# VH-VL binders against Uncharacterized protein B0403.3, part 9

Target 1, 247 residues: Uncharacterized protein B0403.3, of Caenorhabditis elegans (q11077)
Amino acid sequence: RRHFGDEYRINTPACDIVCEGQWKSEFHANFHKIYDTEYFEIPLDTAIVKNRANLKMFCSSTIQKYSCLRNECKIQRTPWSAEKHICVGHFDNFDRNINCLSLTDKYVQRECSNVCNSIKIEISQAEIDRMAEMDFSRQEKSEFVEQNKHCNVIACYQLCHEYIISKVCIDSAVAARSVVKSYYDSYLEREYTELNKDDQDELYSSFCRRVTPGQDENEFTANMTRYNNLTLDRMKNDIRSVFSILD

## First folded at step 25 (VH-VL)

Design o5 (from i6 with light chain S53T)
Fold by OpenDDE, fold request of step 26:
Structure o5 (fold): chain C 247 residues (1-247), chain A 121 residues (1-121), chain B 107 residues (1-107)
Amino acid sequence: as target 1 above (247 residues)
Amino acid sequence: EVQLVESGGGLVQPGGSLRLSCAASGFTFSSYWMNWVRQAPGKGLEWVSYISSTGEYIYYADSVKGRFTISRDNAKNSLSLQMNSLRDEDTAVYYCAREGSWGEPDYFDYWGQGTTVTVSS
Amino acid sequence: DIQMTQSPSSVSASVGDRVTITCRASQGIRTWLAWYQQKPGKAPKFLIYAASTLQSGVPSRFSGSGSGTDFTLTISSLQPEDFATYYCQQTNSFPWTFGGGTKVEIK
């Protein structure tokens, strides 16, 4: 599991801090977890998808937060966040598919986590050469590698989650897959957006671009399709291997 | 429309060799894992082999391991099966079959029409 | 390897009949089973995955059920175009294995 939510929190007036603080307090009270250290956006946290009651509880607090931001702080627009996506943007979809998400959560937290936390992550020689050509600093190279790693983990969880939904949820699989896919896709879009806002688009790897909707994997490094397909093949193979164990 | 068209079947003597081909169209071939499945006359279906989208991952049924070689050319949208040391029990209609892409289920969603291989003296 | 056993091998039925085909796995395969339809002289066609009743492109008269080792394909009301051989396939472990097939014939 990985947590990156703290990096993208709203930081404007003191009012938004109050709204956020209240939300975190309610989260702690409801789930007996500290949001900043014990809540993870990737994969979907058990606190959200364990059951319908948890989802509703989480989203009630979340809606209150955004109501606070809108009504008390007069903040009409907020950046994308996992909680906003789930509770404000797509609550009905999550609620309608909560049984499937709950059913598959144990696989996500166990098998998918085992796979995705142990996947082989590499940078192509072409991209290494590009970084050298572009005279990337040590810090930039490190950030590139870290971002690429992050994208790989997210993509792995997405594939694994979609895979297990397809194999477990039967008639609700199509709808649940769509919900999960939308979440991960949006998450990656946010990653790109945040990076791009800081004029660090060049630190977004070819693979990151491949798995992010609207991006071109070959934009900065040509002929990366096969390499990225190989990465996806590796993920698919590893996922299959984990789920191929007979009961 | 997704299409798979097998070719290369024929009559061959035991111990002989044959190369089957499958031409794919109507989808991004390089994004899918491909399989060979065969069916002996009047019998059921038998999985033979699969190959990943890039060709890096390959698996064979024990019955053909060491004798058959699966390969693909993504530039030509082509799947191949080189069959060596053919036996009478290899007589069958051979189908190329597509499985789901990454994150998709493992069933074969599309099949070719098949090509007939007959091993006989 | 996981052995898949289908029963019956053949069944004679009339249009409008309810037809049930069974597939048994030698080991537990969860719900990870696919069904295919094959008409004479034609390639197999994917029919349904798992215990689904609502897969796209499949007539509602087809339904799958089962988990663990025992699975069933049901045709609620047999139509003329349904006379064919049906195969199950486990997708739990490699190598993939198929059942022996069930031929649905005209009575």
Scores: ipSAE 0.917, ipTM 0.957, lowest interface PAE 0.4, mean pLDDT 93
Fold by OpenDDE, look of step 25:
Order: structure tokens, then C-alpha cells, then sequence
Structure o5 (fold): chain C 247 residues (1-247), chain A 121 residues (1-121), chain B 107 residues (1-107)
């Protein structure tokens, strides 16, 4: 993904592309992964949370990118990104909790991935009716369903990750959970921000609103709270069930 | 401040019925899973039942399965336990206990003061 | 069901003493264990989960340790208010099960 919004560009787009390219090249050199196709923001990629050394290496390159953007491109502000959040915004927090993140990552990348990609995702009849009432086109409905699905999966990952942290981590469970929560919350906020156009707010599902910080329920989605909570209960139950039977 | 207040305890004959209630306040009741735990006189703690935030997921201990029914009313911030076919061994102090919020582990972070159920022999 | 065995059932100690309570699970439960404190005539109070950070308001003299099947609650320096019964609980699988309790009494 390209994370540079036009509104944050002070210099030519070519400059930020160069900075980004260098960062991606270094990422590939260090982790032997192609960022655009093989790196995953959700869950946190094993490459960067494997150990403290990997985290530092990732953030060293990231800091260099933002130095490039600031000094060469004269770009002072950029949109939220995973690497920015981790390395620029919250490096110390991630660093202090790297042991927990490393420990839990294996569960998240496997068991959480399995459960979260296997959850049944449905839309309430109330929301279906809402879409009909608002005369959604086929394309809009498709986008709605896709975004709703995305929110469900991300929310599931968040719940699963936080759950595992709480159960598996010993010394830093509370702190690590907070760090991970902030990451997922910010991720969802970004997704909302990117998708939210002035006249497209109605395309957000009630569930997406429910799980995205700062997105309050409105008059159109208030009656869907129970359904969304049921969805969350289902997720938690599935997560619980999966991990309760593990050796 | 989180508060849980049990009520409904009393003396009942074997085979009788009793309904316990737990009034919750100080937190978003509908976001939490709730449990009943009991303690016979001079004995340890025994988990009785669990109910999810929406009530869609319920579990019972084998000792009460088929006789007890857990329910909740989120609009009233209330948890209930309908106890039928009561036995002498059901004599205990019954506690309502809150489970962690979303993403939290499955321990009971807050407990009510308990209500006493006595089944006469 | 997972059986939780606590030992000792009771212990007499003095203020300032180090007190150790053990809990053993009949099968592996990772670190998924909670500890509670109960005083006579009162409801249980949550103390520690998974040997991790203490619940808010719980003194630092309380600590948990262990994994798999053997767990320990330690009170580093017993205080007058610590005389109570302590219970462990496994949160690995339903049904949730508690240990038999350990009564810490004044010597």
C-alpha cells in the first residue's frame, strides 16, 4: 500500500517515492521479504516481532525513510502507517514488550489466523434493510460487504491477539495488550479514514463503527448493537474454544 | 465503581425452586460475561454457570445441568439464576462474578457479596 | 474435568513470614491460573492471573509463578490483613475448577 496522502505532500511525488523505494529495498535486504506482497500488517509480521534485533533493524530503516521524507522531500506529516506507528510513534513500547510479542506471535499467525479466517460473517437483516432503504447499488453493496468482512477479520485478530497476550504473557501482559490494542485501533482508524469520503459515510457497516475507535453509533446503526455484540461474542467463543483444546 | 449485588436467597425444601438475582452497576453490563459461583458452608468454591454478554453462550456445571437456568437482562443490568429441583447439596452462598471484558482472560475480576441458599433436609 | 489440588490445606504463620501456597493441576494448563483471596464472611477477591501483573490494589508482596501443572502463590512478608483463605482456579477449559483452598492462619 501507498501511505502518502496528497494532502501531506510538500514536494514532488517523485521524492517520496524514492524514499519509499529505498525503504522497501532495505526491508527486502534485511528480511528477505517483498514489502508490498509478503509483509503483513495484520497480524504483526513475524519478521519484525521475532526479536528485539529484528524490531530495531526494521525501525532503523523506517526512521531513515522518514528522515528522507522530512529532509529531502520536505514532508513534515504523513498518514498513519504500521511502520510509522511502531517505529516513530511507539518504538519504546514495542521494544519493552518485544518478548511478549515474540512469544504470542506464533499463536496469532497460526491459530488466530485460522479462527479469524474461518469465522462466519453475516450482516443483520436490519442492516440489509438499511441498505435497501438507502438504495445501495450492487457495487455499493459489494463494497459494504467487503469492508464489513475486513472489519470482522481485523476485529477477530485484535481480540485473539489480546486474548493470547493476556493468557500467555507473564510479566508484561497488561502493557503488551495496551500496545497491541493501540496498534489495531489505529489500524482500523486508518482504514476508516482512507475509506471515509464526505458523502460515503453511510457505506460503513455498523460493525465497522462498533470496532473502530472514535466512530460512534448513529441513528441508523443504534438498533444493531446487539447483533454486533453477538458477533463479538461469537468471535470470543471461537477463540476460547480453539485455545482451550490446544496442548 | 463496579458493584454486584446478589439477592433472592432463602430457605427452601428439597425439590423446591428459587430464583437468584444479581444487580450490576458501575460498568457496561452488556459488554461482560457473567458467572455464578457457589460455596457450601465450610467448603471451597464451585463454579456453577456462565453466560456470555448477549446470552447466546451458556455453560453449566454438571452438578446443576438440567436444573438451573442462567439468564440476563442487559436493559436492567441484571443476572439471574433459576434453580429448580433443589437438593441438599445445593446449600451454599451463591456469588455472581464478572468475567473480563473483550480480549481479557477468563478469570473473575469482581464478585458480589453473595446470597445464601439453604435447602432443608 | 481438570482437578486442582492445593497444598497445604492450612498453614500457620506469623506477621513478616514468607508464605508459599502451591496449586497442582491434573493436566497441563499452561499459565492459565487465577488466584483469589477470601476472608471469613466475605466474597472472594481476585489477586493474580497467570503469574502476571497484580490486580489493581493488590500489594506487591503477592506474587505468582508456575506453568504447566505446578503453580505457586507467594506472600513475601505476611501482613495482618493477609490472614485468609486462598484459592486457585484453572481457566484452561470448562468447567472452571478451583483448588480446595489454603487457609493462612495466625500462629
Amino acid sequence: as target 1 above (247 residues)
Amino acid sequence: EVQLVESGGGLVQPGGSLRLSCAASGFTFSSYWMNWVRQAPGKGLEWVSYISSTGEYIYYADSVKGRFTISRDNAKNSLSLQMNSLRDEDTAVYYCAREGSWGEPDYFDYWGQGTTVTVSS
Amino acid sequence: DIQMTQSPSSVSASVGDRVTITCRASQGIRTWLAWYQQKPGKAPKFLIYAASTLQSGVPSRFSGSGSGTDFTLTISSLQPEDFATYYCQQTNSFPWTFGGGTKVEIK
Scores: ipSAE 0.570, ipTM 0.835, lowest interface PAE 1.0, mean pLDDT 90
Fold by ESMFold2, fold request of step 26:
Order: sequence, then C-alpha cells, then structure tokens
Structure o5 (fold): chain C 247 residues (1-247), chain A 121 residues (1-121), chain B 107 residues (1-107)
Amino acid sequence: as target 1 above (247 residues)
Amino acid sequence: EVQLVESGGGLVQPGGSLRLSCAASGFTFSSYWMNWVRQAPGKGLEWVSYISSTGEYIYYADSVKGRFTISRDNAKNSLSLQMNSLRDEDTAVYYCAREGSWGEPDYFDYWGQGTTVTVSS
Amino acid sequence: DIQMTQSPSSVSASVGDRVTITCRASQGIRTWLAWYQQKPGKAPKFLIYAASTLQSGVPSRFSGSGSGTDFTLTISSLQPEDFATYYCQQTNSFPWTFGGGTKVEIK
C-alpha cells in the first residue's frame, strides 16, 4: 500500500487515502487487475507498457490522482513515485519509446525475471566486518541484507532490459535504454532518500551505492570497487547466457 | 580514439607455443569485454575466445578449448592469448576485438589490425 | 552451432550500382545479426547491428534488412571505397558465428 508522509499533507489522512483509493479503483476497472497484488514497479509492469493506449489510460488516471492530492488535499509536494515518474515527469519519453518497451516486455517478464529472481546475492566479507565493527543490531543487519538484495534485483532488471532493447529495438534503442535507466536510477534514489531521511544512511550497502546515481560505493566500506565490478560482471554474464541458449 | 594493437605473431612448428598480446588505448579497457577473432588465409572470420571485463568469465571456441588461454591485465590495458599445442589449422591472422558496451552487446565495435600466426613444418 | 551462409561469394559491380548481398542462418536468429566490412589488408569494420541499425558514421547508402533466417545488406549506390569483403555475424546463440563473406569488386 502506498501512503504519503505527514510532511506532504495539509489536510486529514483520509483525503489522500481517498485520492489513492480512486486511482486504484480506476486501475482495476481499466486493466482488470488488483493494484495491490497484481501490479509491480520492478520490473516495469506489462499493464503500463503493453501499448500506447494502456500507457495513456494509466497516465490519465495517474494525473487525476496527483491533481486530487494537490487541489483537494492541498498536498503541494509529494515524494517520487513510479507512477509519477512515468506519467508526470517523463510521459513524453515513455510515449516516444512505447513500441520498443512493448516489444521487449515479453523478454523482461520471462527471461529477465528468470535471471533476476535467480541471481546469487552475497554480502562481501568487508561489509560483514563493517557491520560487526559498527555493532549493527539484528534489525539493522536484516534491513541491510534485504536492501542489498533489493538493489541487486533492481540493477539486474535494468541491465537485462537494456540488453534486450539493444538486441531487438530499431532506431529507438538508445532513447529506450535511457528511459529504462532513468526509471531504475530514480527508483534507487528514492530508496536512498528514505533511508537518509531517518539517518539510517549506513544501512545502504556499497553495491546499492554503486548502482544509485550520485553515491560513493566506498563511503562506508572502503575498497569495494573490484567486488562491485565482479557482481555486475556476473549479472551481465548471467543475462547474456539466458538469451544465448534460449532457442 | 580507440586503438587496439596486436603483437607476438610469428612462424611456429606444429605442437609449438606462442603468446599474443593486444595493447589497448583510447577507452576505459576495464569496462569492456574483449575477444580474439581469427581469419585463416583466404577464409572468413572465426570467433576464438572472450573474456569479461573483470576477467572472471572466460569462454573458448571448441576448436581451441584446452589449448588456448585468454587473459587480461586491466592495470596495463593488455589482453593476451597463450596458444599451446598449435596445429596447422591455427594458421591465421588473429584480431583483438572490443565488444560494444552494454548498448551494443555481443558485437565487435573495434578491431586491431591483427597479428599473423603461421603454423607449418 | 548456427551456420551463416552468405551469397554470392563475390560480386563485380560498377560505381553507382545497387549491390545486394544475403546472409542466411541455419535456424531463426530473430534480428540478432551484425554486418562488418573488411578492406584488403585491414581489420573488419562494424557497420550494422540488430539487422538494420547503422553504426554512427556509416554512410546512409548502406542498409540492412531481414529477420528470422534471411538477411540482406544493400549498398544503394556503390562507391570506390566500398570495395571490400562483407561479413554477417549472428549473436543469437553461442558461439557467435560469421558468414563466409561476400567480396565486392569494383569494375
């Protein structure tokens, strides 16, 4: 469930819940899918990228939601969200590249999902040592591990989608890859911002920082560049392999 | 300007060994997967081997597996091919080839001028 | 292994002629095919990826088409600098394989 933080509200919590509820109801009516259980932000959902009509239909209801939040709830600033990125911030980019995104979606949902949900995710010994040296609580260790896994999965989907765009899309490959990269980069920036807001910055792993724009992979755990290069190399190898043996 | 310069070719007898080198410049070598591709006299191109950007993933064509060893030194921007147990059919011009960045995977966007290996008795 | 068959093996043409060369894969490779140009005594040069997308700096007289098993490279108006051998390469299945080449001779 999506919920907006108190710093973004100037009215009661009920107002933003109504705006969100109307949006989810329209999603169900339009796509015959239940938003909370059948829509996924990672990877980009088929409902959004299936074709231009679907993109426009999703974004029409999304623009209405953000108008509801601004005009009826008097919430002037909202945090980044996947639907706002697609429909408010970058609609023209998604629209111009919808054919490529649509063409590649079947590979993303099948081959990329197979690879990215099966990748081997390890925490380096250097980061294990740092967690011990900083006396991470059990909860902090769990959050670190789960956030690191999440970053690995996001990076894998980004690389995999970029790979298949490069193989199958004509004329729009560079632009389409940029659209995909921008989406996942912004998603990772949101993940960092949520941790940083609560002064939990040290729970953001070196690999998370490597794949998040503007972050230093060596900020909390030094000498991680080679380890992170190996992780990315493994992802690229796994991605190439899944496509080179599927005939 | 991307440059790839092969060296180390020569005449060798069957069963002999030879080590090829490729010096890279004009790009961030450690970010690219590298390949060897060969061309026998009067014949077409044959992929030989590739090595991932970190050197962790290495693959060979069946025709050279067990006899050739690809390696890289990212500190020196150098790619190498150690060729052992050479056969007459290994006679070729050997090209160092850069694989495109993740935008052009599995394609060879820059090639060196090649170095000639001749295996004859 | 996917076998790549190019035809013709060679073609003689005059400056200004339209030249078409073909590449056939032994099984479907989608559009996962590249074209390379190799001039005598030189290394191959990358021309086209994804069957039809020209690499930056490649003259617009070059074009590629095809999908599945049958692909073509076309030079719409042959120039003296186009004398070369042209190779296709599939990237659908490991190992990556090349066609036997088509030599274009300017006469």
Scores: ipSAE 0.456, ipTM 0.749, lowest interface PAE 3.0, mean pLDDT 88
Fold by ESMFold2, look of step 25:
Structure o5 (fold): chain C 247 residues (1-247), chain A 121 residues (1-121), chain B 107 residues (1-107)
Amino acid sequence: as target 1 above (247 residues)
Amino acid sequence: EVQLVESGGGLVQPGGSLRLSCAASGFTFSSYWMNWVRQAPGKGLEWVSYISSTGEYIYYADSVKGRFTISRDNAKNSLSLQMNSLRDEDTAVYYCAREGSWGEPDYFDYWGQGTTVTVSS
Amino acid sequence: DIQMTQSPSSVSASVGDRVTITCRASQGIRTWLAWYQQKPGKAPKFLIYAASTLQSGVPSRFSGSGSGTDFTLTISSLQPEDFATYYCQQTNSFPWTFGGGTKVEIK
């Protein structure tokens, strides 16, 4: 993903690479993982939710990164990021629910990953027709298809994680589901904001809009509700099925 | 606010047929999976069938498979259960029950008042 | 199918009493169990999911516990509106099955 200072930089463009590099080095030291190849925003990363100590350790270094960006780089505003969401915006919510998130993580990394990497993802005929009507370039079509796949995978992980929370967490299941929903909702809002910033709103699929807060699934392609409901029904069916044979 | 109203129950002889209906209001019917659950006189609850929000995924209890057909009409906010080859053991109050939406817990959060089916010779 | 055995089948109690209802599964169902309340002539009302999580609006005098095969619903101080039949339901495997019910009656 882009360097965080590029969008919100005030006067020190190269400085953000140093802040980010220090943070990635601390990630390696603390979790014995290479950030660039072994940290994942989707689904929530195992290193972050393994236990309360890991959450606190990750967030201590993350707070240092954002202090570095603010104080050394004079970057006052930064876009949403997974680590900022968890550590700056919502630490108390993650901390209160860390036991449930930790308990469910193994199912997310195994059962949810198996389901969500195998879901059938396709573009509706109505959207294929609209892309032709709008004379999408090959690159625009590719971006549309890939963004749609990304939204499908995110939605699948959100639904799957909420499902297993409702099944195994003894306390705070409602709160824990809200933490997970907030994370993925915010991620999707960033995805939309990036497209809208470049005035490329039309590259955001109907399904992406369906699962992104505040968006209208019928904005650019009419009558998509049933098609998107079919997609969501299939995800729920597949998720329920994978957990019915778990034992 | 959420309302589910069953109808179509009655007295029928073994081997007969009935069609139950459930009228839904107060929520977006087309976004919810729907279930039928029955309760024989003086007995406990038995799950009968479900249908997904679009109708694409349907499942039946073994006791009714091949004899009952669940369906829905999202334009009319209506759930149906066609019951054929009825048996004495099908005598029950039949409830229409709403399941949680996508990502919500597996439970029946709203139920209708039920409609009574009596199968007697 | 997973058999759900509920006991006792009935219990007589007075207002203010502590009431305990048990539910046993024929095989492990983790914490994938719900509890419902049904008053005479009425449809069931959802109380608890995940063995212990109360639905919004359910009084705190209700509590659930258990995992694996043995589960308990407890009413800490019985109120007049709590005289009803209570059902457990497993959501581990289809078909989802219910216990036989426990009727809580006035002593």
Scores: ipSAE 0.644, ipTM 0.831, lowest interface PAE 1.8, mean pLDDT 88

Design o5 (from i6 with light chain S53T)
Fold by OpenDDE, fold request of step 26:
Structure o5 (fold): chain C 247 residues (1-247), chain A 121 residues (1-121), chain B 107 residues (1-107)
Amino acid sequence: as target 1 above (247 residues)
Amino acid sequence: EVQLVESGGGLVQPGGSLRLSCAASGFTFSSYWMNWVRQAPGKGLEWVSYISSTGEYIYYADSVKGRFTISRDNAKNSLSLQMNSLRDEDTAVYYCAREGSWGEPDYFDYWGQGTTVTVSS
Amino acid sequence: DIQMTQSPSSVSASVGDRVTITCRASQGIRTWLAWYQQKPGKAPKFLIYAASTLQSGVPSRFSGSGSGTDFTLTISSLQPEDFATYYCQQTNSFPWTFGGGTKVEIK
């Protein structure tokens, strides 16, 4: 499991903080875990996908949080969050596929974690050169590398989770795969959106910006796509390998 | 629509060489692992080789290892199989088969029509 | 290598019949098995994977079951277009291997 503790926080009103605090307290009461330090959004946490009851319990509390935000804080719109995605946006989808998610969780937490925490993550020479050209500071380079790593790890979990769903789930493989894919895609999109500045797009790794292959606009983009595809191939290869020797 | 079209089959003598090609269309070729599968006359299917999206990862069946070389050109949406030191037992219809993309399972979801290779004196 | 054994090698059936094809692996392969349909002179077509993923356009009369070493493809009511040879494939470990095939013929 990987917890990215350096979450970008947006200034929220005091009322939001209260709603959030209540939510986290309820989470702790229900799951005996501290959300900020012991709950992991990537991959989907065992606590919520363990069974239908846990999912419902988690989402009940989550719905209450958003009710609080809406009714007490008069906040009608909130940014994307993992819990919002699961409980507000796609609860029925998760509920319908909870058996598959539960069934595959042990593989995700073990084999996928092993692969994704040990996967070789590199920055392309082209991007290294670009950072130099743009006079990146040491800190900026470090942030770039860390962000790239983060995106790669999430993508790795996504591929691994989708892979094991396809191989293990019998009745709901297609649907469950879609649910999981949308979750990780949305997560990555949020990560990029929160970090991205319109005038500084190149400050972010090509992998973060274009996890999936898109249309090539120029040679540089094409090279980045090829490099990213190589990374994805590595992930696929490692995932395949770890499951080939699975007990 | 996904299409795979094999070509390059023919008659060749034992010890000879042949190069097969597969033209792909209707999908993002560079995002898929590709395979060759062959079928001897009146026989079942035999996996031959695969190549990853970028060509970095390649694997061969023991029966063809050291003799066959799989390659791809993503710019041309093309898959190739260079077959050297051909043997009688290599006689078969050779199919180009698409494997699932990243995160997808390891079955072949689309096949070409096949191209026939006959090794005979 | 994992050996895949299909049975029967051939079966004669009539339209409307229930047809069952079995595939046995030499070792446990979990549920990691694919089924293909091949008509004479044509390329194989993917049908089902892991008894869960049905290829788009595959009729519901096709179903897969099994785990471990024993697997079954069932056609609940055979249609004229279903006369073909069917193959199983294990995707547990390289090299990928196929069963010997089962030819479904018209009675």
Scores: ipSAE 0.885, ipTM 0.945, lowest interface PAE 0.5, mean pLDDT 92
Fold by ESMFold2, fold request of step 26:
Structure o5 (fold): chain C 247 residues (1-247), chain A 121 residues (1-121), chain B 107 residues (1-107)
Amino acid sequence: as target 1 above (247 residues)
Amino acid sequence: EVQLVESGGGLVQPGGSLRLSCAASGFTFSSYWMNWVRQAPGKGLEWVSYISSTGEYIYYADSVKGRFTISRDNAKNSLSLQMNSLRDEDTAVYYCAREGSWGEPDYFDYWGQGTTVTVSS
Amino acid sequence: DIQMTQSPSSVSASVGDRVTITCRASQGIRTWLAWYQQKPGKAPKFLIYAASTLQSGVPSRFSGSGSGTDFTLTISSLQPEDFATYYCQQTNSFPWTFGGGTKVEIK
């Protein structure tokens, strides 16, 4: 009872939690969405790309969060996040292409979501055999399968969004596709980096490696190029089909 | 430099067969969907068929379905079109054409010089 | 199949003239239309996608417009190298179909 400082310190939120809390509160106030349950990094969220005003409003709050982390918490190195990518690293690219991203968003949220939530996702027999040879635990097999599903969904959204940009956007389709590709590439790089730093690199499937910049699809399971090409062909076929019959 | 070179055209009788080939170079052939497009003498362009990068997804125009077979050999960088039960209306210059890869635009960016098929009795 | 109708079938014009070519689809194709240029004895060359977006390296005298069923290719000031046949192509639904062509020739 004589240690007021210790009891108060135990219940005081960490500085970074306060910076995050302020940002999430502003997100809720500005977009009428609860960040933790109604914001999604995949696909690129409607609230952010609805129009230039929304992009600027989101990024104003986001810059304040990273200023809070840097200046008040003395945290200068942070992992990649969608908001950091959009607002700190690539704002000019998003701003320049906001009209195209806004025009295509309805197709991403409807047609791309329909396709990408229904794609056929498989683990190759070669990878199943490798997991058995390496004596993967049941938990490791489950994590491998789930990570592979996640990579497949991300790749599907990237391909689908790039496809519709090519069909709908005026004058800046190449640049807009590059913005979308950079976003999903960076997301996948973060996924890999987190596994690699925890020495869980073996849980990153051949397909995940194929769609992640700088990775070798044959790192742990050889001769996977044809299998991964088939997976990508299936995605392109499904994407093209859904837009071919959208009349 | 991307290059597509067609061969195998010639004169055939109605009901006959021909096999067209397209040799590809200057790009990773196994990463691209490939197409055949034809042009009858004095007429416009008609899309004929496509084949996916692995060969697992194939689509034909109704005018050739059941008579033509598209195939590819990725080890040899070669696209093929087997044409059976040929008709007078199949007379055309046949072009092989590359479309974009899995995340690229949906158009024909490179075409071969064409090979001529003449179906005449 | 979506029928693509081009008009006129031919145009006689002089260097420096403004030329307008139209393409009509039998049903709505949004903006999912490409334009190609073909010179005699040569393969087609891609000019425009998404109805109005010029391919890299295409001269700015070419422009496209339209949505739905009615589309236009305009050459603002003809040059000697522009005498060719022009084709539209819908990329909305398979089979992809081309217009019948519009031949632009020297007057």
Scores: ipSAE 0.662, ipTM 0.832, lowest interface PAE 1.6, mean pLDDT 88

